# VH-VL binders against q8ixk2r445to577: the designs that were tried, part 7

Target 1, 133 residues: q8ixk2r445to577
Amino acid sequence: FFGMLQNKGLTDYCFDYNPPDENQIVGHQVILYLCHGMGQNQFFEYTSQKEIRYNTHQPEGCIAVEAGMDTLIMHLCEETAPENQKFILQEDGSLFHEQSKKCVQAARKESSDSFVPLLRDCTNSDHQKWFFK
Short names: E, the ipSAE of ESMFold2; O, the ipSAE of OpenDDE; V2, 0.75 times the mean of E and O plus 0.25 times the DockQ between their complexes.

## First folded at step 1 (VH-VL)

Design t03 (framework fv_traxivitug)
Fold by ESMFold2-Fast, scan of step 1:
Structure t03 (fold): chain C 133 residues (1-133), chain A 122 residues (1-122), chain B 107 residues (1-107)
Amino acid sequence: as target 1 above (133 residues)
Amino acid sequence: QVQLVESGGTLVQPGGSLRLSCAASGFTFSSYWMTWVRQAPGKGLEWVANIKQDGSYKYYVDSVRGRFTISRDNAKNSLFLQMNSLRPEDTAVYFCAKDLYYDFWSGYFDYWGQGTLVTVSS
Amino acid sequence: QSVLTQPPSVSVAPGKTARITCGGDNIGSKSVHWYQQKPGQAPILVVYDDTDRPSGIPERFSGSNSGNTATLTISRVEAGDEADYYCQVWDSRSDHVFGGGTKVTVL
């Protein structure tokens, strides 16, 4: 299924991918931004292979976390999803990254306007609960 | 660069009143919660009060509620603490701090002023 | 209101690791922040949101938070790290709560 991937705790914020150059969609960090529903930069697909796809450009982007890292980065999608691109969306809304054994959490930087999804130890926090709108 | 400069601290008699000011620069003052934190001589940090960006919400530690009033003037990039019915226990260095509170998020203080000393004594 | 418990002091040799604990009921469900304060100076933020570090703070400062204990870890301690360290949470929508502080002494 697909839509805007919204945080339960950080209620008005959605996964957002706004690369600096539309011709270079890979290698940049996924951020959280106010849900607007107007731009395709907030439109994602959750696939049967447990990928979070960004279908706005060709080739398609897939969210990944590299070994030892905690940031969500856009990579190229592969015909068979590699382990670093697999996120298990659980019934309680947790988004579990099996390779790292961590959960995706809404997190902030030094500014209240700078929010990003990061891998953190799994908790019962609403900041780790996600849903498609 | 972010700067916070407190002023107004002085010697006051018990039962007296005093107004502290904090002048902010180097960031969009109207976009952040602001906080006052105090520290009694030789003691630890104690949060006093905070105020939302637009002044709509104000929170106070129980010991000062009803005696202290936090306010802000976004046009002048200024934060204030009006202190009434002062007690010897209010003697402390008062710091203003930029407060990264976001609704249901915890707040943290990324920049602090140098502090202004308030002494309440006879 | 919640009470955050810190050891009053921690002694550490240069180059070793200091660990400062912050105890509180179910503190692992809250965001914990850490401040460093040197004598006569304002506090500075060294760790926020349990684990994250502000720009300009050395990587040897790190944080963790689980269950009933949050921890600030300072690896490869330097003489300049001698200071008081405070943990802090937002307990409810009405209170920022600070721990009592831990004096770190570098021998």
Scores: ipSAE 0.015, ipTM 0.646, lowest interface PAE 6.3, mean pLDDT 86

Design t04 (framework fv_traxivitug; at its last look DockQ between E and O 0.06; V2 from the best seeds 0.00; counts 0 for: pae E 6.6 > 2, placed apart)
Fold by ESMFold2-Fast, scan of step 1:
Structure t04 (fold): chain C 133 residues (1-133), chain A 121 residues (1-121), chain B 107 residues (1-107)
Amino acid sequence: as target 1 above (133 residues)
Amino acid sequence: QVQLVESGGTLVQPGGSLRLSCAASGFTFSRYWMTWVRQAPGKGLEWVANIKQDGSEKYYVDSVRGRFTISRDNAKNSLFLQMNSLRPEDTAVYFCAREGYSSGWYYFDYWGQGTLVTVSS
Amino acid sequence: QSVLTQPPSVSVAPGKTARITCGGDNIGSKYVHWYQQKPGQAPILVVYDDSDRPSGIPERFSGSNSGNTATLTISRVEAGDEADYYCQVWDTSSDHVFGGGTKVTVL
């Protein structure tokens, strides 16, 4: 399962990873950006280990949430996926972060017109529904 | 703490004019969009107008456009609503509210207690 | 110009769950906020950005927003929850829009 990870509520927006320095892909926040269909920074793979992998660069990055935080950050993938890197894509489209027991929601970035995915209490909201395109 | 206090509401004849004021305290007023919301007796809430932090952008509900003018004085932490050509249907409690933000879109996180405007003979 | 439709009233027994709906064309694409207003008082924000709660609002209040319907859910209702509830969205074409309000009566 791979491709652009698109939001059901914020219909034109997809997961996007655009690190400031292409030689250092780790430690920056995942954002939402207009879906462009050209792969690269919007191309993600959902694995059987419940990881969301960023395969544009080597070594591969894996989306994670650090303890006590609500932002999605890019980390290096590990041989055994740690709990903070596990997301359950449910049949209703919700993306459940296993360790925190919260869901990924499309949200406006504070003090800007840009959007980001954030962890929030799980609800039946279209902004919490995701699908691969 | 955050406080918003409206004043200026009174009885006005149709076709008359009135200026409402809102005094803000407990936060950095110049950092927030500010809004006026009204509520007619026994009716629901209706957004009236809002104004950007620096006063450069102002928006109005269609029914008041051209008659009402929103303004602010950041040095005095004050918000104003100049109401001209008042109509009986403008009768309402007028609330001053702050537009908060954290994610998503703007919402009204703090409200004043309101000031009653009655437009009648 | 957008219209948000709420039921005019909802009755609920103490300890039960009240659900207040807010209908709007493609409202799931917008962020919905909810306000509580008690008689003679100013409204207070109870839920923002579909489902987030301000500090001081009990966990009994929750929200969701999908398709053409947003919902405010009040679980384990108590007498103090009796009030009028309003949904609101910011729509760039019509700026701020409120629903017509729902009177929640406990008992």
Scores: ipSAE 0.349, ipTM 0.809, lowest interface PAE 2.9, mean pLDDT 88
Fold by OpenDDE, look of step 2:
Structure t04 (fold): chain C 133 residues (1-133), chain A 121 residues (1-121), chain B 107 residues (1-107)
Amino acid sequence: as target 1 above (133 residues)
Amino acid sequence: QVQLVESGGTLVQPGGSLRLSCAASGFTFSRYWMTWVRQAPGKGLEWVANIKQDGSEKYYVDSVRGRFTISRDNAKNSLFLQMNSLRPEDTAVYFCAREGYSSGWYYFDYWGQGTLVTVSS
Amino acid sequence: QSVLTQPPSVSVAPGKTARITCGGDNIGSKYVHWYQQKPGQAPILVVYDDSDRPSGIPERFSGSNSGNTATLTISRVEAGDEADYYCQVWDTSSDHVFGGGTKVTVL
């Protein structure tokens, strides 16, 4: 699967990654933004290694969850996907992070108009449902 | 343990004024949005107003806008609702509630017991 | 502003499952919260963020939200579950909005 990774609940919002420096693509947080499909900032790939890969830039980035964190951070992809970069996009649309055993949920930043994907306990919410478009 | 205690509810005539208070304890009051919710006798819950942590933002249901004023004193862990130009339809139990936050969509995780405001001639 | 529609009443036998619906146009795009209120008491949060459960709330209480309907499910209903239940959303544009409430009667 590849393309825009869109949330079902938070309508018209997609995974978005726009690092301040295009030559330094790692270490920043993946956010949610209105789906526009422009600039390649919203193009992701779900790979056979269970990675969510941001491959519009070289070197390729893979979404990771750092220890103790509930945010999605861009790391470099590795030849063998590390455990903290493995996700399962399930048939029901839930995006499950294997290591944390949490699901990716569309959330709002506190006191902000911005939205981000966060790890939360898995629930029956459209805000935890994702699909490629 | 979180506690919210409302006071000030009484009988008033139409056109009158009343000030409700809510005393908070058991949590850092200044870190939370606070809200007033009312419930007319035998009716459902209706959100009335809320206020940001520092008081810089206040929001009201349309029916009370211009008549009610929400305020807070973080030093005293207190929430207030100044009600002017009261109408019979403002008759209700008024609840003080704390706004909880998890995924950025606020809910009311703790409520007071409420205080009854009766507006009648 | 959002409008949340709940059935006025739901009857359920003890041990059975009660489902309280909260309808709204594209309510799945909102996080829905649920409150239980017994006579003469303050409301109690029983479900938040569609399906999360506060500490102390039994697992019998669960929530879901999809499409145009949010649902509070109470499994293995007990007499003590008889109460009014309200759904609620926060509208980013301005206000909190409650549903009209549902009276759950345990037969």
Scores: ipSAE 0.491, ipTM 0.852, lowest interface PAE 1.0, mean pLDDT 93
Fold by ESMFold2, look of step 2:
Structure t04 (fold): chain C 133 residues (1-133), chain A 121 residues (1-121), chain B 107 residues (1-107)
Amino acid sequence: as target 1 above (133 residues)
Amino acid sequence: QVQLVESGGTLVQPGGSLRLSCAASGFTFSRYWMTWVRQAPGKGLEWVANIKQDGSEKYYVDSVRGRFTISRDNAKNSLFLQMNSLRPEDTAVYFCAREGYSSGWYYFDYWGQGTLVTVSS
Amino acid sequence: QSVLTQPPSVSVAPGKTARITCGGDNIGSKYVHWYQQKPGQAPILVVYDDSDRPSGIPERFSGSNSGNTATLTISRVEAGDEADYYCQVWDTSSDHVFGGGTKVTVL
């Protein structure tokens, strides 16, 4: 799949990545923002290696979760996907992170009312349901 | 480091035309959306126009649409604003600004010094 | 039709804390950015995405955004912080929107 990865429960919010500049494209958190399709911030590819790639710019980024963390952080993609970069987008829309055995949920960002994707125990909440548009 | 240098601001009569330039250096110009923001004397900031990395999309505030044209030359690291049918309310300092690397549209991380346009008869 | 409301001025003693507010309906659902502009100079970005700081901006600058109010906080204010401060959001229905600006005076 390729396009804007939208949340079902948090209507009209999409995965968004906005690194500070071309020298700082990895190591920052993925956020959620209103779906708009402007620029290149909201376009991701779900690959056969179970990666969520930010590949509209170079170098390519892959979403990862570091051990013990619940935040989705941009890493560089590798030829063979590391385990912390593997997500299963299931038919019911849940986005399962294999290494942590948790699901991606739309949640509020600390210190604000803005939203971010975070790992949480898997539930049937629409805030854990995602689709490409 | 990132530098943006505007030029071309001057006194012009109402109904006249003027072309502003912005010279960019210290970054890969073709990877960024670019914008113009203006500030009338004693007033706040107003976004004017922006342009996509490859120049294929351009957006304008309503008050200038049809009169102003934003453009860029990526080979020369230059941004332009062609201003036609100028009115006294277009009098302002015009700033060239860079949008975030892949964010585009969200915020303006580097600004030039500005160039003053005065529209007066 | 987005409107961002800022107080026109704030006075603060050196060493104290200045708080600059930016009001807007449901502004907490948007990412807010803040600019400092000293007299006769270009604006500079001091906070983006509600609470993040660009490289080179002192930790004394911080931000929050909740409900109908975003706030820029400048702790341990110095004379060099005297400037106009603008909030800004992106709004697909109204495009880029700046607040009217707040003049911070250090007395």
Scores: ipSAE 0.075, ipTM 0.714, lowest interface PAE 6.6, mean pLDDT 88
ESMFold2 (binder alone), look of step 2: mean pLDDT 91; pTM 0.931

Design t05 (framework fv_traxivitug)
Fold by ESMFold2-Fast, scan of step 1:
Structure t05 (fold): chain C 133 residues (1-133), chain A 122 residues (1-122), chain B 107 residues (1-107)
Amino acid sequence: as target 1 above (133 residues)
Amino acid sequence: QVQLVESGGTLVQPGGSLRLSCAASGFTFSDYWMTWVRQAPGKGLEWVANIKQDGSEKYYVDSVRGRFTISRDNAKNSLFLQMNSLRPEDTAVYFCARDYVWGSYRYTFDYWGQGTLVTVSS
Amino acid sequence: QSVLTQPPSVSVAPGKTARITCGGDNIGTKSVHWYQQKPGQAPILVVYYDSDRPSGIPERFSGSNSGNTATLTISRVEAGDEADYYCQVYDSSSDHVFGGGTKVTVL
């Protein structure tokens, strides 16, 4: 699967990653922004290794969550995906983070009027359901 | 709602000093980078300076470096621009703007104040 | 250091489409933001991230960015769209860079 990763509950928002320049593509938080339909910063690939990969810049980035944290951060991809970079895309559209046993949810960031994907306990909420467009 | 209100603009003679203030409300001021952008009469927008959330990083356009100092007081939700050794070419409306930075992303100026006019003339 | 080039003026008839260009080397690798400024007023953000719109900005405003040119497009132009428009990018070597501005006149 690849394309723009859109939320079913927060219907106009997509995963978005816009690093400050092409020489520094890692270490920054993944956010949610209005879906623009043009790919680029909103274009992601779901791989057979259960990675959510960002390939518009080099080196390739892979979404990860550090132990004990709930935010999604861009890290360098590895030959073999580490546990913190594995997300299971379920039939119902949920993204299950294997290491933490939690699901990716669209959430409002306090004080910024912005949205971000965060790990939360898994529910049947539409805010935890994602699809590629 | 988000509001930014500048004050302090006035007529100053060349070589003089002036401090501008920006009062912020409607958001958690300490979570944002803040910026000053100026506009000379009849001219375009020019970025002047920005400051990190905790004040640890400050950046300036070359023409004001060493003369201007940006600072903030997070307890008072206030941003400042101390302007020294003012020159006629510093004459402009000075806008306070919220510099929307998410993590390390340098975004956009999503909210602006109304501006305050600084005139440097004899 | 980036330099952004905009035409100084664009004239458009009511109901037609205005296109404002922002030229810059490899600008398509950067995110472009657009601001509208009316005389005596503060700028307002009308398009961000090349093509996204803030809440409250009508669908008539759209953007694109590819190669060396970004474009702000205003369809079905209204008299109230008369303003100066500025493009802006972040460049790691020079921080924030604004274009020179384009005056849109609705005639």
Scores: ipSAE 0.000, ipTM 0.507, lowest interface PAE 15.9, mean pLDDT 84

Design t06 (framework fv_traxivitug)
Fold by ESMFold2-Fast, scan of step 1:
Structure t06 (fold): chain C 133 residues (1-133), chain A 121 residues (1-121), chain B 107 residues (1-107)
Amino acid sequence: as target 1 above (133 residues)
Amino acid sequence: QVQLVESGGTLVQPGGSLRLSCAASGFTFSSYWMTWVRQAPGKGLEWVANIKYDGSEKYYVDSVRGRFTISRDNAKNSLFLQMNSLRPEDTAVYFCAKGRYSGSYWAFDYWGQGTLVTVSS
Amino acid sequence: QSVLTQPPSVSVAPGKTARITCGGDNIGRKSVHWYQQKPGQAPILVVYDDSDRPSGIPERFSGSNSGNTATLTISRVEAGDEADYYCQVWDSSSDHVFGGGTKVTVL
């Protein structure tokens, strides 16, 4: 599966990665932004290793969650995906992070208009439902 | 179990001052945003003020800004609303409410029973 | 600043489905929360983040949110569901905004 990873509840919001420095593509938080259909910062691939890859630059980035954190950050992809980079995209659209046993939810940044994907307890909310467009 | 108990509501003359208190129990008070919401007799809910879990950020509805001050005492699990220069239109039941997520103020999952403030001559 | 529009009242027969709407500009891009308030009582949260239910709220309560309209749906309505219902969102320009409320009457 590849393309824009869109949220069912936040209509028109997609996974987006726009690091402030083009020479440092890893270490920054994944955000949500209006889906624009032009690829680039919103082009992701869901792999057979259950990775969400950012293929816009070389080397490829992979979304990860560090232990005890709830934010999604960009790491370098490994030849064999580590557990913190594995997300199970379920039939109902839930994006389940098996290591933490939590689901990715579209959420508003505290005190701002910015949106971000965060790990939250799994619910039936449309804000936790994702699909590739 | 989570409990929020407001107190301090009474009859006050226009131009007067009053301090409301909210006693919290059953959750880690210092980890949650807290809010005051009011409801005029026979009217709907109106948000009044928010305070961040550590007290570092405070927000107010325009009509009370400069007159009301929200504060908290995390050691005593208490929330306060200092109301100055009270107007008849401030007459309402004042509820304290807890933010749903530990670092978030988006939804209010628990509410107190409210305390009535009447501003009249 | 943001305004949320609710119908003032909704009447529904017992056992039928009540639908309460909350209209707002691009409300489908916000998280909508719903509160139930009975006379003389504090509000209780019945639906949060558009469609999630707090512990203890019957599955008869559900929510949806798309475009410019969010909806609270109460299926198999009971007399005890008579109450005022309020929608609420967080908005960067207005902080927390409540709808005007809808009085649900079970006839």
Scores: ipSAE 0.000, ipTM 0.538, lowest interface PAE 13.5, mean pLDDT 85

Design t07 (framework fv_traxivitug)
Fold by ESMFold2-Fast, scan of step 1:
Structure t07 (fold): chain C 133 residues (1-133), chain A 121 residues (1-121), chain B 107 residues (1-107)
Amino acid sequence: as target 1 above (133 residues)
Amino acid sequence: QVQLVESGGTLVQPGGSLRLSCAASGFTFSNYWMTWVRQAPGKGLEWVANIKQDGSYKYYVDSVRGRFTISRDNAKNSLFLQMNSLRPEDTAVYFCARVGYSYGRYYFDYWGQGTLVTVSS
Amino acid sequence: QSVLTQPPSVSVAPGKTARITCGGDNIGSYSVHWYQQKPGQAPILVVYDDSDRPSGIPERFSGSNSGNTATLTISRVEAGDEADYYCQVWDSGSDHVFGGGTKVTVL
C-alpha cells in the first residue's frame, strides 16, 4: 500500500511529485518520471480512505482532481477525504477516480517526450494499469 | 575522491561511428544515474543522455535520438556513449557526469575533464 | 521551460560583487543549479537547489530564485573566479535545460 506507483504499459515510469520548494508542497501537477528509488518524490501511500498520499512532508499532500480538469494535482489531505481525492485501485490495476468516473492514464505531455497522469475514459489499456512496488 | 575520466574522442568522418568511454572511481557507481553533456567549440553546455542505475532506462535529447546509445557496465564502473551516423554538428567536447539527487531535484555534481569529438570531411 | 536567458558577459572589479542572472518564465517554481567552467576545464557545481553549496565551495558563492529570475551572487570576487557560469533546471519537457552561459571577467 505504499512505495512507487508504477505504470504497467510505460514500464519504467512512476508517479512523481517534484514540488519547486519544500515550503510549497501543494498546488502543482503530479508527473510521471523514471522509477529510480532515489528519493521520496516517488514515494506514495494508498490509504483506507482511497487517497493517494504524499507523506514525505508535513502537512501531508493528497492527489486530487479539480472540477472540469483532467490533470492530477497535489492538495492538502483532509481529516475526511473529499470525493475529488478518492481513487479506487481495482483488481486489474485500473486507478478509478470516483467523482469523475474516469481512469488515470499515462499520457504523453503536449509537444514533448515527457509523460503525465491524466483522467481519461476507462479502457483496458495497459497505460491505465498501475501497481505499487 | 570522486573521479570520472573520459576517453575515445577523435576525428571522425561524417556518417561514421565512435564509442566514448567514461571510467568512474571513488564512489559506488551502481548507485547513481549517469549522464553525458556536450559542448561545441565556443558554445554552451548541452545535455545529451541519461542512464538509470541498472542500465535499463535511457533518455536522450531529440537531436541524437536514434543515433546515440548510452550504456553502462557496473561491474567495470564504466559508462559508454555509442555514436552512430555522426554529423558535423556533433563536434563537441563530451563530458561524463554523475547525476546527484536530493528531494526531487536533479543536478550534475561531478564531471570528467571531457573528450573531444571532431566530425569533419 | 523552453529557454533560460543569461547575459553573455559580466565585468567586476576584484573584491566587489558579481551578479549573474538566469531568466525564465516562472523560474522561481523550479530548482536552479549553477556551474562554473574555466577555459579547458570541466564544469564544477557551485550552487544547487537555488541556494545550497556543495562541500568545498567558498561561502562567497550564493544563489536566489524568485518570480522570473534566478541569480548567482559572487561576493569579494577573486581573479580565480573568472569563468563561464551556467544555470540549469530540470524541465519535464526538456529534462535538463542550460542557460547560454555568462562570461565573468575580473578586471
Scores: ipSAE 0.005, ipTM 0.540, lowest interface PAE 12.2, mean pLDDT 84

Design t08 (framework fv_traxivitug)
Fold by ESMFold2-Fast, scan of step 1:
Parts: C-alpha cells; structure tokens; sequence
Structure t08 (fold): chain C 133 residues (1-133), chain A 120 residues (1-120), chain B 107 residues (1-107)
C-alpha cells in the first residue's frame, strides 16, 4: 500500500513529515496535519518488511519508535528493517508496533492543539484506525 | 547557497501590465512549490500566488485572481508573475519565496524583493 | 479566509521577555510559523510548527499554540531583536494567511 495515511477518528488528518532542513531528513517527529491531497510530505509506503517509508526524497526515511519512547521519529531505512521500524497494519486498520506491543494513536501534541501519532495501549478506538487514501 | 533574486519591479500607470521574474539557485528548483508574497509600503505581508512543482496547479488570493498569472520555467530555474490591469493598491514590494517541498507550509527561503509602484 | 490578529506593537527592555500573540479561531488546531523582518530586508523564519527553530536561530526564540491564541516568546531580549514579527498559517482553502505584524521595540 501507498498514499496518504489517514486517521479514521480524526477524519481530516494524515501522517505528515516536514524536515526543517532537506539535508537532514532524519531525527524529527512525524506529525498529523490536514490532508491536502498533494502527496509529497504526506506520501508514505507500507512495505513487505512492515516499514512505513517516506519515499519523497533520497535517502529514504523509515518511521521508528525508540525504546521507552512513544513518539514516531524518522530514521534512515536499513537493508534489513530493525525491530523498532516494524508496524503491523491489521485488518481493522490498527498499526501495531511489534517491538513495544502498542498501537499508533492520533493524539493532541502537548503544549499546542496540533496533532501527532503516538504509541498507546491498543484499544478499539477510531483514533487508532488508519487507512491509505 | 540558496538564492532567490527578483527583478522587474518599476513604476507603472494604473491599467498597465508588468512581468516579474525570480531567478533561483542553490537548490533543486523543480522539486519545490514556489510563492509570491507582497508587502505594501508600511503594511504587512500578503500572500499572492502559489505554483506547484510542474506548473500544473496554481492558486491566487482573491484580489488578483483573473489579473495575475504565476508561471515557472524549470529548465531555467525561473519563476514569473505576469501582472495585468494593475491598480494603485497593487503597489508593493514583491517577494519570491520557496514552500511546500516536503509540504512545509512555511517559507524557508526568501528573495530581497522588487518594488512595484502603480501610480498616475 | 481566516484572519490572524496581532497587537500592532510591543515594547520591551533589554534582557526582559517579549511575548507576541497571534489570535485566530481554532488556531491551536493549525501549525503556526513566525517570521522576523527588519527594515529594508526580506523576512526570516524564526519559529515553525509552533515551537521548532531553524538552524542558526537562538534558543531565546520559542513558541506555543493552543485554543485561539499562538504566542512567540523572545527571552533575554537583545537590541538586535528589534523588528516586525509576523505569524502565518496554512489555511484549508489553500491560502497562506499572515497576521498583521507586531513591531517589537527594544528600549
């Protein structure tokens, strides 16, 4: 699958990645922003290795969650996907982060009203349901 | 390294036409949305027009729609703004700015601007 | 078309903190970007996505955004911070909306 990764509960919001420097595409938090339909910063690929890839520019980025953290951070993709970069897209639309045993949830960013994807205990909430548009 | 250099600003009578140019260097121009932003003397910033990477999608502020045309030439790393039926209220410094690569929704690179004066 | 309201001016003493507000309906659901402009110069991005800084911008610049108000905070103000400051959001109508600007005077 590939396209804009949209949230079922926050119906107008999509995965979005905007690195502040095009020469430093890694290390920043993935955010949620109003779906604009233009691809680019909101265009992601779900791979057979269970990666969520940001293919817009080279080198390609892969979403990861570091141990003990709940934020989704862009890392460089590796030849063999490390465990912290593996997400299982389930039939019900949940994104299960295998290493942490948690699900990706749309949530309000602390200190602002903007939204971000965070790891939370898995529930049947629509805020944890995602689909490609 | 990144540079945006505007040119073409001059004195024009009301109802006249003018074409502004912006020369880009130091980045992959064809991969960026490009924007024109203007600033009337002593006033704030006002977005004017956006153009996508290949020039197929264009957006304009209501006050210039039908009068202004944004275009680009990726082979020459150049952005243009064709201004027709100019009005005194179009008097402003016109800035060329980058935006939307990675969908940034902000302007990280700006030119120094070119002054357009519309007066009789 | 959204409207962003900024105070026209803010006066601050050197070493103190300046706070510039940007008011807009449900602005907290949007990402706010801030620009500094000195006379005769192009604007410079100082804060983006509410509270991130571009390389080269001092840590004295920070931001917040919640409800109907976004704020640019400049701590330990220096004479060189005297400028006009503009907030900006991306509107869902594919427009960029700028605030009216705030002139910060360091006295």
Amino acid sequence: as target 1 above (133 residues)
Amino acid sequence: QVQLVESGGTLVQPGGSLRLSCAASGFTFSSYWMTWVRQAPGKGLEWVANINQDGSVKYYVDSVRGRFTISRDNAKNSLFLQMNSLRPEDTAVYFCATGYRYGDYYFDYWGQGTLVTVSS
Amino acid sequence: QSVLTQPPSVSVAPGKTARITCGGDNIGSKSVHWYQQKPGQAPILVVYYDNDRPSGIPERFSGSNSGNTATLTISRVEAGDEADYYCQVWDSSYDHVFGGGTKVTVL
Scores: ipSAE 0.000, ipTM 0.524, lowest interface PAE 14.2, mean pLDDT 83

Design t09 (framework fv_traxivitug)
Fold by ESMFold2-Fast, scan of step 1:
Structure t09 (fold): chain C 133 residues (1-133), chain A 124 residues (1-124), chain B 107 residues (1-107)
Amino acid sequence: as target 1 above (133 residues)
Amino acid sequence: QVQLVESGGTLVQPGGSLRLSCAASGFTFSTYWMTWVRQAPGKGLEWVANIKQDGSEKYYVDSVRGRFTISRDNAKNSLFLQMNSLRPEDTAVYFCARHYDILTGYYKGYFDYWGQGTLVTVSS
Amino acid sequence: QSVLTQPPSVSVAPGKTARITCGGDNIGSKSVHWYQQKPGQAPILVVYDDSDRPSGIPERFSGSNSGNTATLTISRVEAGDEADYYCQVWDSSSDHVFGGGTKVTVL
């Protein structure tokens, strides 16, 4: 799968990543932003290794969640995907992070009305359902 | 399995103070907004207060503003309600509940798991 | 959106359909959630975001929301559905607001 990764509950919002510096591709939080259909910062690839890859800038980035954390951070992709970079896209649209046993949910960013994807306990909420557009 | 257990409810004199506790288990407490909802004997549900994941935002129903303080200790998976200047009208079963899916603060937000409640009686 | 109006009671025969309304100005623009409370017990969530069900809630519970009225529909009612039912919304001016509750009696 590849394209814009859109939320079913927060219907106009997609995964978005815009690194603040082209020389520092990793280390920043993935956000949710209005889907624009133009690729670029919203273009992701779901791989056979269960990675969510960001290939707009080189080197390639892979979304990861550190142990004990709930935010999705861009990390460097590795030849063999580590467990913290593996997300299982399930038939119902859930994005299951196997290492933590939690699901990716659309959520409000702290102290703002902006949105970010966060790990939350898995539920059948539409805010935890994702699809490639 | 998600569990919320309230404690601290008792008989208290008008004008008195009381602190309620809620012990959470079975989920990552620090990632959820939490709420207190009360129910006077034989009456309906009334939202009392809610608190953001990190404790930075707190909201109260008008009738308790300035008298009640909601707080949390994420290291101990605990939610609290400090009640001061209690009135007979505050007599109710107080429920701790997990607040789910407030994305905008404006449209969506429900309580997916509730504790069994703790009874507070305010009378002489 | 500071007031939600529910009928105080609804009587329904076993196997029939119960409909519980929740009235509020422009409530169709908000997400409505429904709770079931049995005597001496904590409420449980039965419908959220107008029409979705938590795991474990039977499909005979359904919801709708449009205009000025949200409705909880319980099809093929069973004796065990006898309870108080509350609707709830959130809005910027009043935070969380519950309806007054509807006592469903299965006769």
Scores: ipSAE 0.006, ipTM 0.565, lowest interface PAE 9.8, mean pLDDT 85

